# Ledger of designs, part 1: VHH binders against UPF0758 protein CT0611

No score or structure here was measured in a lab: all are predicted.

Target 1, 126 residues: UPF0758 protein CT0611, of Chlorobaculum tepidum (q8kes1)
Amino acid sequence: MNLKVKGARDVFEYMKGRIPDETKEHLFVLFLSTKNQILRHETITIGTLTASLIHPREIFKAAIRESAHSIILVHNHPSGDVQPSNADKQVTSILKKAGDLLQIELLDHVIVGNNDWFSFRDHALL
Structure headers, positions and changes below count from the first letter of each chain, unless a header shows other numbers; antibody chains are not in Kabat numbers.
F stands for the ipSAE by ESMFold2-Fast; E and O both for that by ESMFold2, at different seeds; each is averaged over both directions (binder to target, target to binder). V2 = 0.75 x the mean of E and O + 0.25 x the DockQ between their complexes.
[cut] marks letters that were taken out.
Atom coordinates printed by the task and the answers are left out, and those that the model quotes come from them; centres of patches stay.

## First folded at step 1 (VHH)

Design a01 (framework vhh_nb_b201)
Fold by ESMFold2-Fast, scan of step 1:
Structure a01 (fold): chain B 126 residues (1-126), chain A 120 residues (1-120)
Amino acid sequence: as target 1 above (126 residues)
Amino acid sequence: QVQLQESGGGLVQAGGSLRLSCAASGFTFSSYAMGWYRQAPGKEREFVATISSGGSTYYADSVKGRFTISRDNAKNTVYLQMNSLKPEDTAVYYCAAEPYGSSWYEYDYWGQGTQVTVSS
């Protein structure tokens, strides 16, 4: 059955075992139903996160095709330190604005690390 | 089994103060954002304040500067300190554990509410 996510902890648990190479930084997008069930996830980038690697058109094109109600952004920090960088905040701002315009909400951005996570939503950064 | 139990409501005069408490059990409290919502007679549910798992707070414009939300993870309790109360603050106040994107009726974790009445 599709997993219903109630908060950032559920996103963290979902991502366990789904990161192909934990020594590298990965950015994922989760596509969610109106009931916050994960419909699908997609790898967006591998390697150091920069705003120039993010293409909102492609992310939201996939979201529209999936009939997603909302999305969640996830990326890992191989260091285990889950504090957001300026690049993380910039990427979040770009995708939140695009989602607001298209009416597909960016519910959260979750940074996952060594048995820990950070939620932008939980820290009023989204 | 998730339970949220509000307390501390009552009758106060305008300009007075109240402190609401919400005791939580049945989930990993420290990992959840917690919020307060209110519903006045004949009105929709209104957002009041939230506090994240990390302690960051966000307030509705109508209560900013007057209300303070806080939490005690050792006691699994969230608080709402209400100062400079106005008659328009009269409502039933509800505690919620905040799942992603859920409407009030769809939240898995809501309390029964506590009545706050502010006399003019």
Scores: ipSAE 0.012, ipTM 0.220, lowest interface PAE 8.9, mean pLDDT 81

Design a02 (framework vhh_nb_b201)
Fold by ESMFold2-Fast, scan of step 1:
Structure a02 (fold): chain B 126 residues (1-126), chain A 124 residues (1-124)
Amino acid sequence: as target 1 above (126 residues)
Amino acid sequence: QVQLQESGGGLVQAGGSLRLSCAASGRTFSSYAMGWYRQAPGKEREFVATITSGGSTYYADSVKGRFTISRDNAKNTVYLQMNSLKPEDTAVYYCAADLRYYSGTYYPEEYDYWGQGTQVTVSS
């Protein structure tokens, strides 16, 4: 799937139908080309997300392996509430700084619900 | 709708410095990726530098280490600090904005809005 993403709506549409079990929280990373085409995505974690559970090494290891120019984080909230938790904000801040240092930009973090999404970029949180 | 206005161009001696500014209208400036491009007479427009909405920066090989791009979202302005200028840097410099915050870093076709340009002339 070499779909080009222009914003969070495109990310939401891409992830629709690609979450294996909506009753569980999943963290995914999307790997993007220089033209923001999705090269691939990978599941990073399954289960309740906490900041201590996510390490920049794991996400950027995958990005380097894929030769990604940039990344987008996606996770789902089984509750349907797409508002970010404090853990979501902490993880985003840490990974944004790591990406800037490594020159693999974290373009966005998108939280997906059933028919709604939340973009950190759209809300000036990234 | 956004309008871009460059300033800070002029005549400078080789080895000198200039700081270009690009003022953008609109309250969504922080969501734009911003770029600088240049065009010498008879040449195609070429990439100089870009800064994403998140602040990551990318440079053409010809300007790495000499030019620095930065942005001030509170002032809706992007800057290009040009040091150690060479006669070959002589061109009209354009700033560009992409409303799609996932814009590509190296592709001119990704930019939606362009300024009128500001002339930079570097004497030998």
Scores: ipSAE 0.021, ipTM 0.281, lowest interface PAE 4.4, mean pLDDT 81

Design a03 (framework vhh_nb_b201)
Fold by ESMFold2-Fast, scan of step 1:
Structure a03 (fold): chain B 126 residues (1-126), chain A 119 residues (1-119)
Amino acid sequence: as target 1 above (126 residues)
Amino acid sequence: QVQLQESGGGLVQAGGSLRLSCAASGSIFSIYAMGWYRQAPGKEREFVATITSGGSTYYADSVKGRFTISRDNAKNTVYLQMNSLKPEDTAVYYCAKDEWLGYSDYDYWGQGTQVTVSS
């Protein structure tokens, strides 16, 4: 049975142990059902996150293929500092807008550190 | 599960001030982000303000500079100080544990407190 996500803590717990190399920045997308169950996750990029490298087409192509109702964006900061960068905010804005158009909601963007997390939704940045 | 009880609503004239309180029980309050939402007649429920466990605050653009959210962890209480009230602020104000909105809609919303701002 798939894990049901109630909030950002559940996303953090799900990603714990699922990041292949914590010394590198990874961007993941989680695909969710109508019941907020995690259907699958996918690695989108490995390496420094920049808005110019994020193509909504590829992310939402995967979401449509998965029959996802909504998505959650997750990335790690190898530094352990979970505060969002301007690039993180820009990427979030782009994907939120694309999701709104396609009716596949971007529910949250969670930045995961060593033992902490930051939720864009919990901080009203989404 | 957390129980939330809002209070402090009422009728005020435009330009007035009001302080809302939200008392929480049933869980460890200090580890949660807490927020205020409002719903006016015929409109969707909208975000007003949130305060994280660490004390960081975030506000909707419509209330920035006028409203202040704060918390008292010793009393398990969240406050919303509303200054320079406008008729557009008329709504039922709800306190919520800051979580996915779908879960808050079932059991984590309080009863709400009515704020009416007359012109």
Scores: ipSAE 0.011, ipTM 0.180, lowest interface PAE 9.1, mean pLDDT 80

Design a04 (framework vhh_nb_b201)
Fold by ESMFold2-Fast, scan of step 1:
Structure a04 (fold): chain B 126 residues (1-126), chain A 121 residues (1-121)
Amino acid sequence: as target 1 above (126 residues)
Amino acid sequence: QVQLQESGGGLVQAGGSLRLSCAASGFTFSDYAMGWYRQAPGKEREFVATIYSGGSTYYADSVKGRFTISRDNAKNTVYLQMNSLKPEDTAVYYCARETYYDFLTGEYDYWGQGTQVTVSS
């Protein structure tokens, strides 16, 4: 995919219409080129996000297979409230550390609601 | 051009309150998340609070329950109501709008000039 993302708004717009069941929480990973173009996205989990459901090796194995330069995490809150949970922060910390070690940067984590979004990067939480 | 102008800072005693304002211009204010950051002497700039275009809010743990962020889209203004102020809250407070991912060309927030808050014991 040749869609370039410059910030969280672009990620929000990309995810519009791409969430299969908006009544459920989904965690996605976006794989990006060196020019921040979306190469592919992949669903990681469906249902309430917990750190125990996140396996960094599988996420980064997929990133390596896609020849991704960097990744962006996206998940939706069915409530529409984009405020991050403690689980969201824990998942972000784990994947940021893994990405740093593997040199596949976690550029952002974006929480998407109905008409709003939250960017960890834009709020100095990444 | 994007402009942000903070006001409302000053000297207040511990336990007191202040209300900061940030007037924004040069962009469609209602489309952007707005935040407050602060920088104390000798420290890195740190996150305080954000409010998203849809009205959702998020706070740093150090200010949760004491500070309230709000916005008035008709006035292109974001506010920070600061209650139960502590000497540790002494800092220059900055208003910011959403940043871009490109770390070389869009890594910097559109920061205002800042407003000094001093909390005496």
Scores: ipSAE 0.015, ipTM 0.259, lowest interface PAE 7.3, mean pLDDT 82

Design a05 (framework vhh_nb_b201)
Fold by ESMFold2-Fast, scan of step 1:
Structure a05 (fold): chain B 126 residues (1-126), chain A 120 residues (1-120)
Amino acid sequence: as target 1 above (126 residues)
Amino acid sequence: QVQLQESGGGLVQAGGSLRLSCAASGFTVSSNYMGWYRQAPGKEREFVATIYSGGSTYYADSVKGRFTISRDNAKNTVYLQMNSLKPEDTAVYYCAAGTWEDFLGYFDYWGQGTQVTVSS
């Protein structure tokens, strides 16, 4: 049963119970079909996020392997504060540009907290 | 029948302040994300501020430190306190509400807007 995601709320619900160690920052990528069904997710980084640790080639190589139509980025903040950092914005910009070139759209970047989330798309930051 | 009704707009001098209100009916503001957007003449609609169900807030860089979004759960109302207003803040301000948004960028509900004019 592949879950169909319609927005950031569905992404938040999918990620519940799927973050291995909430004391650490994790960046995930979700691979989606043409019908926005989650095909798979993959952990990209663990620990403090910096743009220099993000390798678009490896992310999009995985997306192509999965026959993904689009991707969604998800990460957690150990503080529980869902406010995006400057590093979060830089990572989003890098991956959006790479996705545009490869025609594998970055649909959203969702920051997840305990009972709340932040969507880059909902805030016109994507 | 979800409705959003904005109020509090008007004419103000540069450096002044206004407080906008968004009264909601047919849903609970404390369990939904709520936002303010604005559109100036000849410009595209832009994001201003948001508040999430848990109370987290986010602001556009152009208004950070000057504007504050808040809610009154008892009155089922969201506010935008606008301080140190500038002529470039002149726009129609829209209240928006949703529990989630589809990837086409649609909110569930939008108000009719309220005009804010800042003169000097």
Scores: ipSAE 0.006, ipTM 0.340, lowest interface PAE 9.5, mean pLDDT 82

Design a06 (framework vhh_nb_b201)
Fold by ESMFold2-Fast, scan of step 1:
Structure a06 (fold): chain B 126 residues (1-126), chain A 121 residues (1-121)
Amino acid sequence: as target 1 above (126 residues)
Amino acid sequence: QVQLQESGGGLVQAGGSLRLSCAASGRTFSNYAMGWYRQAPGKEREFVATISWSGSTYYADSVKGRFTISRDNAKNTVYLQMNSLKPEDTAVYYCAADSYLPYTWDEYDYWGQGTQVTVSS
């Protein structure tokens, strides 16, 4: 069954227990249907996030193959501090622009902690 | 938290046009996807059009080419321009808002009260 997401809390709940090593920073992409059901997720990077490690072509190639309508970015901060870094904001900007051009929208970027999350959407940063 | 209020409905002849408006108040409008849904008597509520916070639009096949959804974030308003109206478009039109608004009506957090559109033959 595919999980339907209505907002960042549902993204947080989905990722709970799906981060292999919480001592490391992981960046994931979630592929969504027209009904906002999670079709699949994919690990993009493991380790410190930098814009140079992000390849929009590969991410959106995967989205097209999955027949995704939209995507959501998710990553964790091992510190537990869910506030976005400048690298987080840069990555988000790059992928938002690519998604807008390809008409596969970046719905949100969610930073997950233990019992807290940060949504770029909820803070008007997307 | 957001409140939605529709306006612009009415009686129009087939082939005519109407523009519906949905004014949002309360929380930050720009963080929400906005949608239009409609419901004819005795039928389930059906999807018409959505617009994301970034302006990406999606339409039901029955209205593509005839209806245009747009938004004005400075006015906290979403619009539905309806051209070439058909009797089959007769319904109560509802505005909806949610962070991740899907194509299906499901259980959205925020709905307006609706505005009646009647298209005569």
Scores: ipSAE 0.028, ipTM 0.384, lowest interface PAE 4.3, mean pLDDT 81

Design a07 (framework vhh_nb_b201)
Fold by ESMFold2-Fast, scan of step 1:
Structure a07 (fold): chain B 126 residues (1-126), chain A 119 residues (1-119)
Amino acid sequence: as target 1 above (126 residues)
Amino acid sequence: QVQLQESGGGLVQAGGSLRLSCAASGFTFDDYAMGWYRQAPGKEREFVATISSGGDTYYADSVKGRFTISRDNAKNTVYLQMNSLKPEDTAVYYCATEYGLFTDSYDYWGQGTQVTVSS
């Protein structure tokens, strides 16, 4: 059975060992079932995160193909500083609006560091 | 079993200060973000402040510069120091942890503590 996520900590634990090179920024999308089980994850970008590299069409096309009920956005900060950047906030806003329209909810955006994480949902930023 | 218990609420005059405490038990406190939310009568529950497991803090615009969130991992306690209180701060204050389902309601909330700020 697929792993069920209850919150940002479960997302952080799931991503441990799944980031190929922790010295680089990676942006992932996790596709979830109606029971919040992780169906699959997909790498969206590797390297410096910029809003211009994020296309809702491609992300939600993948979500539809996976029959995802909802998605979670994840990226890492190699510095270990999990504070969100303006680019992180912009990406979150774009994907939240697209998800609301398509009824594939963006449940959270989690920034993962080495031993800490930041959840947009837990900080009322989503 | 996760339990959160708030204390420190009460009646205070505008411009005064109050310190809330939340005692947590039944989970690995150090691993989870802790937050404070509030709800005034007839209003939605609103975010006040949060503190990550690593100690990073975030505040609602309405309380920035007046409220300070902190945690004591040795005591499994999170605090909210409230300064320069306004009548608009009157609400039931709830302690919460990030641990929960992706819903409008977390499984792990305290019972709340009433804060009343008189003019």
Scores: ipSAE 0.000, ipTM 0.127, lowest interface PAE 15.7, mean pLDDT 79

Design a08 (framework vhh_nb_b201)
Fold by ESMFold2-Fast, scan of step 1:
Structure a08 (fold): chain B 126 residues (1-126), chain A 120 residues (1-120)
Amino acid sequence: as target 1 above (126 residues)
Amino acid sequence: QVQLQESGGGLVQAGGSLRLSCAASGFTFSSYEMGWYRQAPGKEREFVATITSGGSTYYADSVKGRFTISRDNAKNTVYLQMNSLKPEDTAVYYCAAKYSYGTLYEYDYWGQGTQVTVSS
């Protein structure tokens, strides 16, 4: 059974209990079908997020291997503050452009906290 | 059962104001994008305004500066404040709900509509 995601809340619920060490920042990618069902997720980085550590080729290589129609980025802030950093915005911009070129849409970037989340899509930041 | 129930329509003079409400039930309101559309006699249904689950708002050019969309997640209600009404705003106004990852044209749920008539 694959879970269909309709919005950022579904992404937040999916990620609950799936972050191995909440004291560290983790970046995940979710691979989605044409029906927005989660096919798989993968950990991209662990530790402080910087744009220089994000390699679009590796992310989209995995997306192609999974036959993903689209992807969603998810990461946590150990502070619990879900507001995006400048590094978060830079990473999002790079991956959106790469996805547009490859026709594998970056559907959203969701920052997850304990009880809150932030969606780049819902705030027109994609 | 999913329901969207509009209210607040009526007859008003040009330059007047109306506040439309849409009460939602049967789904997780706070995670849905909520919108207003309208349909004038003999025309296709057109976009008016939308508000995302995160609170971002978008408006048709024809209503920018005059209409304000807002939501109250505790009451499962979306509102459309309509100021400086014009006869051209006369239409049936529909409330709609869609998930954020759907397209603009993939609304999951629609209300029955409420009539707004603006006299000159």
Scores: ipSAE 0.121, ipTM 0.508, lowest interface PAE 2.8, mean pLDDT 85

Design a09 (framework vhh_nb_b201)
Fold by ESMFold2-Fast, scan of step 1:
Structure a09 (fold): chain B 126 residues (1-126), chain A 119 residues (1-119)
Amino acid sequence: as target 1 above (126 residues)
Amino acid sequence: QVQLQESGGGLVQAGGSLRLSCAASGLTFSSYAMGWYRQAPGKEREFVATIYSGGSTYYADSVKGRFTISRDNAKNTVYLQMNSLKPEDTAVYYCARDIGEYVSWFDSWGQGTQVTVSS
């Protein structure tokens, strides 16, 4: 089923039940069509997120393979605190620049917790 | 249909305080993140503060420690308490229901309330 995402809330709802081990940080990428339908998602990393370990090449290779129009990054914080870390901000900045160059927009980065989420787009961090 | 109505703006001296209100109707209020944005003359709209459905809050660095966002789900209202106001805070303030809409960014924005801070 191709689900259309209208905003960060829909991303949060989509990710419910799709995080295999909530005691660990997971970084996912959602690949979107021109109509913001989720084509597929993919796990990029499991474990503590560091900017030095995230390479645009890996993420955008997958986006190109999926013929994605845009991407959304999603990750969880095991603490339940949805506030972004400095590493989260660095990863977002790197991927936004790469997406701009490749013309595959980084539409949002959503941090998910138990009943809350944080959208980088909503906070002018994207 | 969703309706948002901002109020509480006005003219205030630097160092003063104002409390803004945003009343919402036509939605399940407690299920939505609510936030405030502002727009100064000749500038783009900028983020001010968000309160999430679970109660957590986030503030722009420029207002952190001076502004407090809160909500009353029984009244379907979100508030922005603004203390230690500066001339740089002069703007039209907007309330947003679903912050971060990807398909219709402005659908949930209210009509705004003017805040003017004199030096």
Scores: ipSAE 0.047, ipTM 0.407, lowest interface PAE 3.9, mean pLDDT 82

Design a10 (framework vhh_nb_b201)
Fold by ESMFold2-Fast, scan of step 1:
Structure a10 (fold): chain B 126 residues (1-126), chain A 122 residues (1-122)
Amino acid sequence: as target 1 above (126 residues)
Amino acid sequence: QVQLQESGGGLVQAGGSLRLSCAASGFTFSTYAMGWYRQAPGKEREFVATISSGGSTYYADSVKGRFTISRDNAKNTVYLQMNSLKPEDTAVYYCAAVRDYFGSGDWNYDYWGQGTQVTVSS
């Protein structure tokens, strides 16, 4: 079965060992059940992440296909610096609004480094 | 019952300092992120600073270098040290506990205190 997540630490721990190539930035989406169990994760994009590569259409298309109740965005920083960019904040705001409209909540956006993480929810950015 | 109680507000001259406190009860304080927000007269409520359960901090651009957020888990209290105060900092300051991931029927919303008034005179 499916793993249940209570907060950003659980997301960080889930992603450990599941990043295919840690030398590259990846954007993942975690699809969650009504009980916050991870149904599946998918890689949305690979390579240097910019706002232009993060499209609501692709993310919510995948969420609908997976019958997700909610989603969590995850991306990694190979450098280990987990501070969000202004572009990351802007895209997160747009995705939150899209999720609210579609009733597929964006629960969090977690940036993962080697031994550290940054949660948008923990810092009231969601 | 979740309860957040702010204190430490008051009247201060421009360039002065104040320290706000927020005492929390009714939840496991050490596991929650805590934040400060403010609302000036005629304006929307705006973000000021947050501190995660692990102690990482994040600040609004308008207060960086002047304000410091900290927490004392033994006292279930979060603090906001405000230095180099400006008239533009005049607002009601609110403490908030940030939500964890919860399902239906659980606590699943930010919990807010009642606020404390800060007035900075020119």
Scores: ipSAE 0.228, ipTM 0.534, lowest interface PAE 2.4, mean pLDDT 82

Design a11 (framework vhh_nb_b201; at its last look DockQ between E and O 0.81; V2 from the best seeds 0.00; counts 0 for: pae O 3.9 > 2)
Fold by ESMFold2, look of step 2:
Structure a11 (fold): chain B 126 residues (1-126), chain A 120 residues (1-120)
Amino acid sequence: as target 1 above (126 residues)
Amino acid sequence: QVQLQESGGGLVQAGGSLRLSCAASGSTFSSYAMGWYRQAPGKEREFVATINSGGSTYYADSVKGRFTISRDNAKNTVYLQMNSLKPEDTAVYYCAATPTFEYVWSQDYWGQGTQVTVSS
């Protein structure tokens, strides 16, 4: 049964054990059903995040293929510091705008650390 | 429905401190992200600080290191401790609540504001 996401804590719990190399920064997208159930996730990038490496076409092509109603962006900071960088904010803005146009909403961007997380939605950054 | 009421504003000398409080009426306070915003005369409302239901915080660069947001879910209250105040901190300060339950769109709730005036 697919996990229903009620909030950013559930995203953090889902990502436990699903980050192949925690010493590297990974960016993932979660594809969600109309009931906020995780259909699956994909790795978008590995390594230091920059906005120039994000291709909305490929992310939303995958979202459409999955019949996703919405998406959540997730990445880890190997340092454990979950405060967003400028690049994190830029990526979020780009994907929010694209999702709004395509009506596949970006519900949140969650940064996961060792034992905590930061949610863009919770801090009015989204 | 959630109602928010700010208090603790007033007149203070530059370099001084104030503690703002925002009391919420509603059983869903513990599931809300809470924030402080401010509006100076002739300016748009601007972000100051937020705290989510789990206690994680985020601050505007202009206040980082000087202001501290906190919450007490038992008292349904969010606080803004304002230290090292400057005349440019003069504004009406608003408390806001954002429902984050179930990732469903919901209307933000706003208080009526409390005036903070920092004199030279």
Scores: ipSAE 0.278, ipTM 0.639, lowest interface PAE 3.4, mean pLDDT 87
Fold by ESMFold2-Fast, scan of step 1:
Structure a11 (fold): chain B 126 residues (1-126), chain A 120 residues (1-120)
Amino acid sequence: as target 1 above (126 residues)
Amino acid sequence: QVQLQESGGGLVQAGGSLRLSCAASGSTFSSYAMGWYRQAPGKEREFVATINSGGSTYYADSVKGRFTISRDNAKNTVYLQMNSLKPEDTAVYYCAATPTFEYVWSQDYWGQGTQVTVSS
């Protein structure tokens, strides 16, 4: 039922087929149990990602509601280029700091393309 | 489960080069993503360059084309080759290790830092 994620590849594979419209950017949050099992995911934004559209209160409100121990951010780049933008880096920094303070850790941010992915954690950026 | 020790910092003139080394001790060095970060006086720590367990690299725009990160898994060491140094590169440089074999809470490991000073 609840899939355990060990690393970014598991996150990428979970998101396969779960992006409703791959021609648009979507930002998702995955809510994880203490055992790193995916409890649920939720779409946070649809359309071009900007830091001004991301509110930690909304994300962590949902995490608290789901009794999540940790979260993982996922978003897609319709271009297929998985290199992070400045907005991606800014969003990651803001949410990592908020999660550290609230003790609901941001474990990773995974950018998904068509057949590849980029993990902030896998590149020591988180 | 890894300890990090930086070396190779020092004083260099603008346009010069330095190579930083970070020696790691631990059971799974080859499974860690390794990064270099820096902190100038009065500023927050900022990312410089990273290399993952597979050898894929990523650089901050400010150092792209000038700095090269590499790793030697047999020596448990990560390097930062810094060329065409600028006064703006003056900072304490820190090595970081991130476990990529498993998602674990707050498991980044940091070294103590090495000072790089670039005179104009």
Scores: ipSAE 0.285, ipTM 0.625, lowest interface PAE 2.4, mean pLDDT 86
Fold by ESMFold2 at other seeds, look of step 2:
Structure a11 (fold): chain B 126 residues (1-126), chain A 120 residues (1-120)
Amino acid sequence: as target 1 above (126 residues)
Amino acid sequence: QVQLQESGGGLVQAGGSLRLSCAASGSTFSSYAMGWYRQAPGKEREFVATINSGGSTYYADSVKGRFTISRDNAKNTVYLQMNSLKPEDTAVYYCAATPTFEYVWSQDYWGQGTQVTVSS
């Protein structure tokens, strides 16, 4: 019954109703099966994202515990502007490198706004 | 399988404009993210702009506000309107197509490039 993710739109739809306080920036990780089904998600940070707030060992510890094959990052921009910030790009780069080493691929980073999203994969940033 | 052909490059004076075109053939164009990259002599290829299948765009900081990427799915063509050109924009410009309809497909397609030269 787990939702299969084919692209960033599915990630956007999954996150509807799952962001506790949409007025605050949240970073989530989605843990995926070998068939790109969402196993579960986990909140990483709440508040303005900076690279110093992410800890790859904690994210990948959780991914290993979940037996995740791959992960997707998601975060919301309460403003509705889904263009990535420098911090968003830095966080993505760090987790991409860590995932490559551990063979738990970061498939995408999806920034969600009011009615739209930005996909790093869609824009060749991954 | 996608085949890409760039056109519209040339010599232009600083402050001028050029419009690059990239015609695509083969697979369904509308399901690809399209992008422009550039490479100056002795430099690594660098990102310029991308537009996804839904029309969302993203630009490198160095070109934001000066360059506009657009697509015409009926003509299977992506464009790069380059305004306020500077000598540092001189490069070979490459069109690229990235399939984005499924996460497991990672093959990119590239054109042969078109030269843009901006004179002081």
Scores: ipSAE 0.241, ipTM 0.591, lowest interface PAE 3.9, mean pLDDT 87
ESMFold2 (binder alone), look of step 2: mean pLDDT 84; pTM 0.862

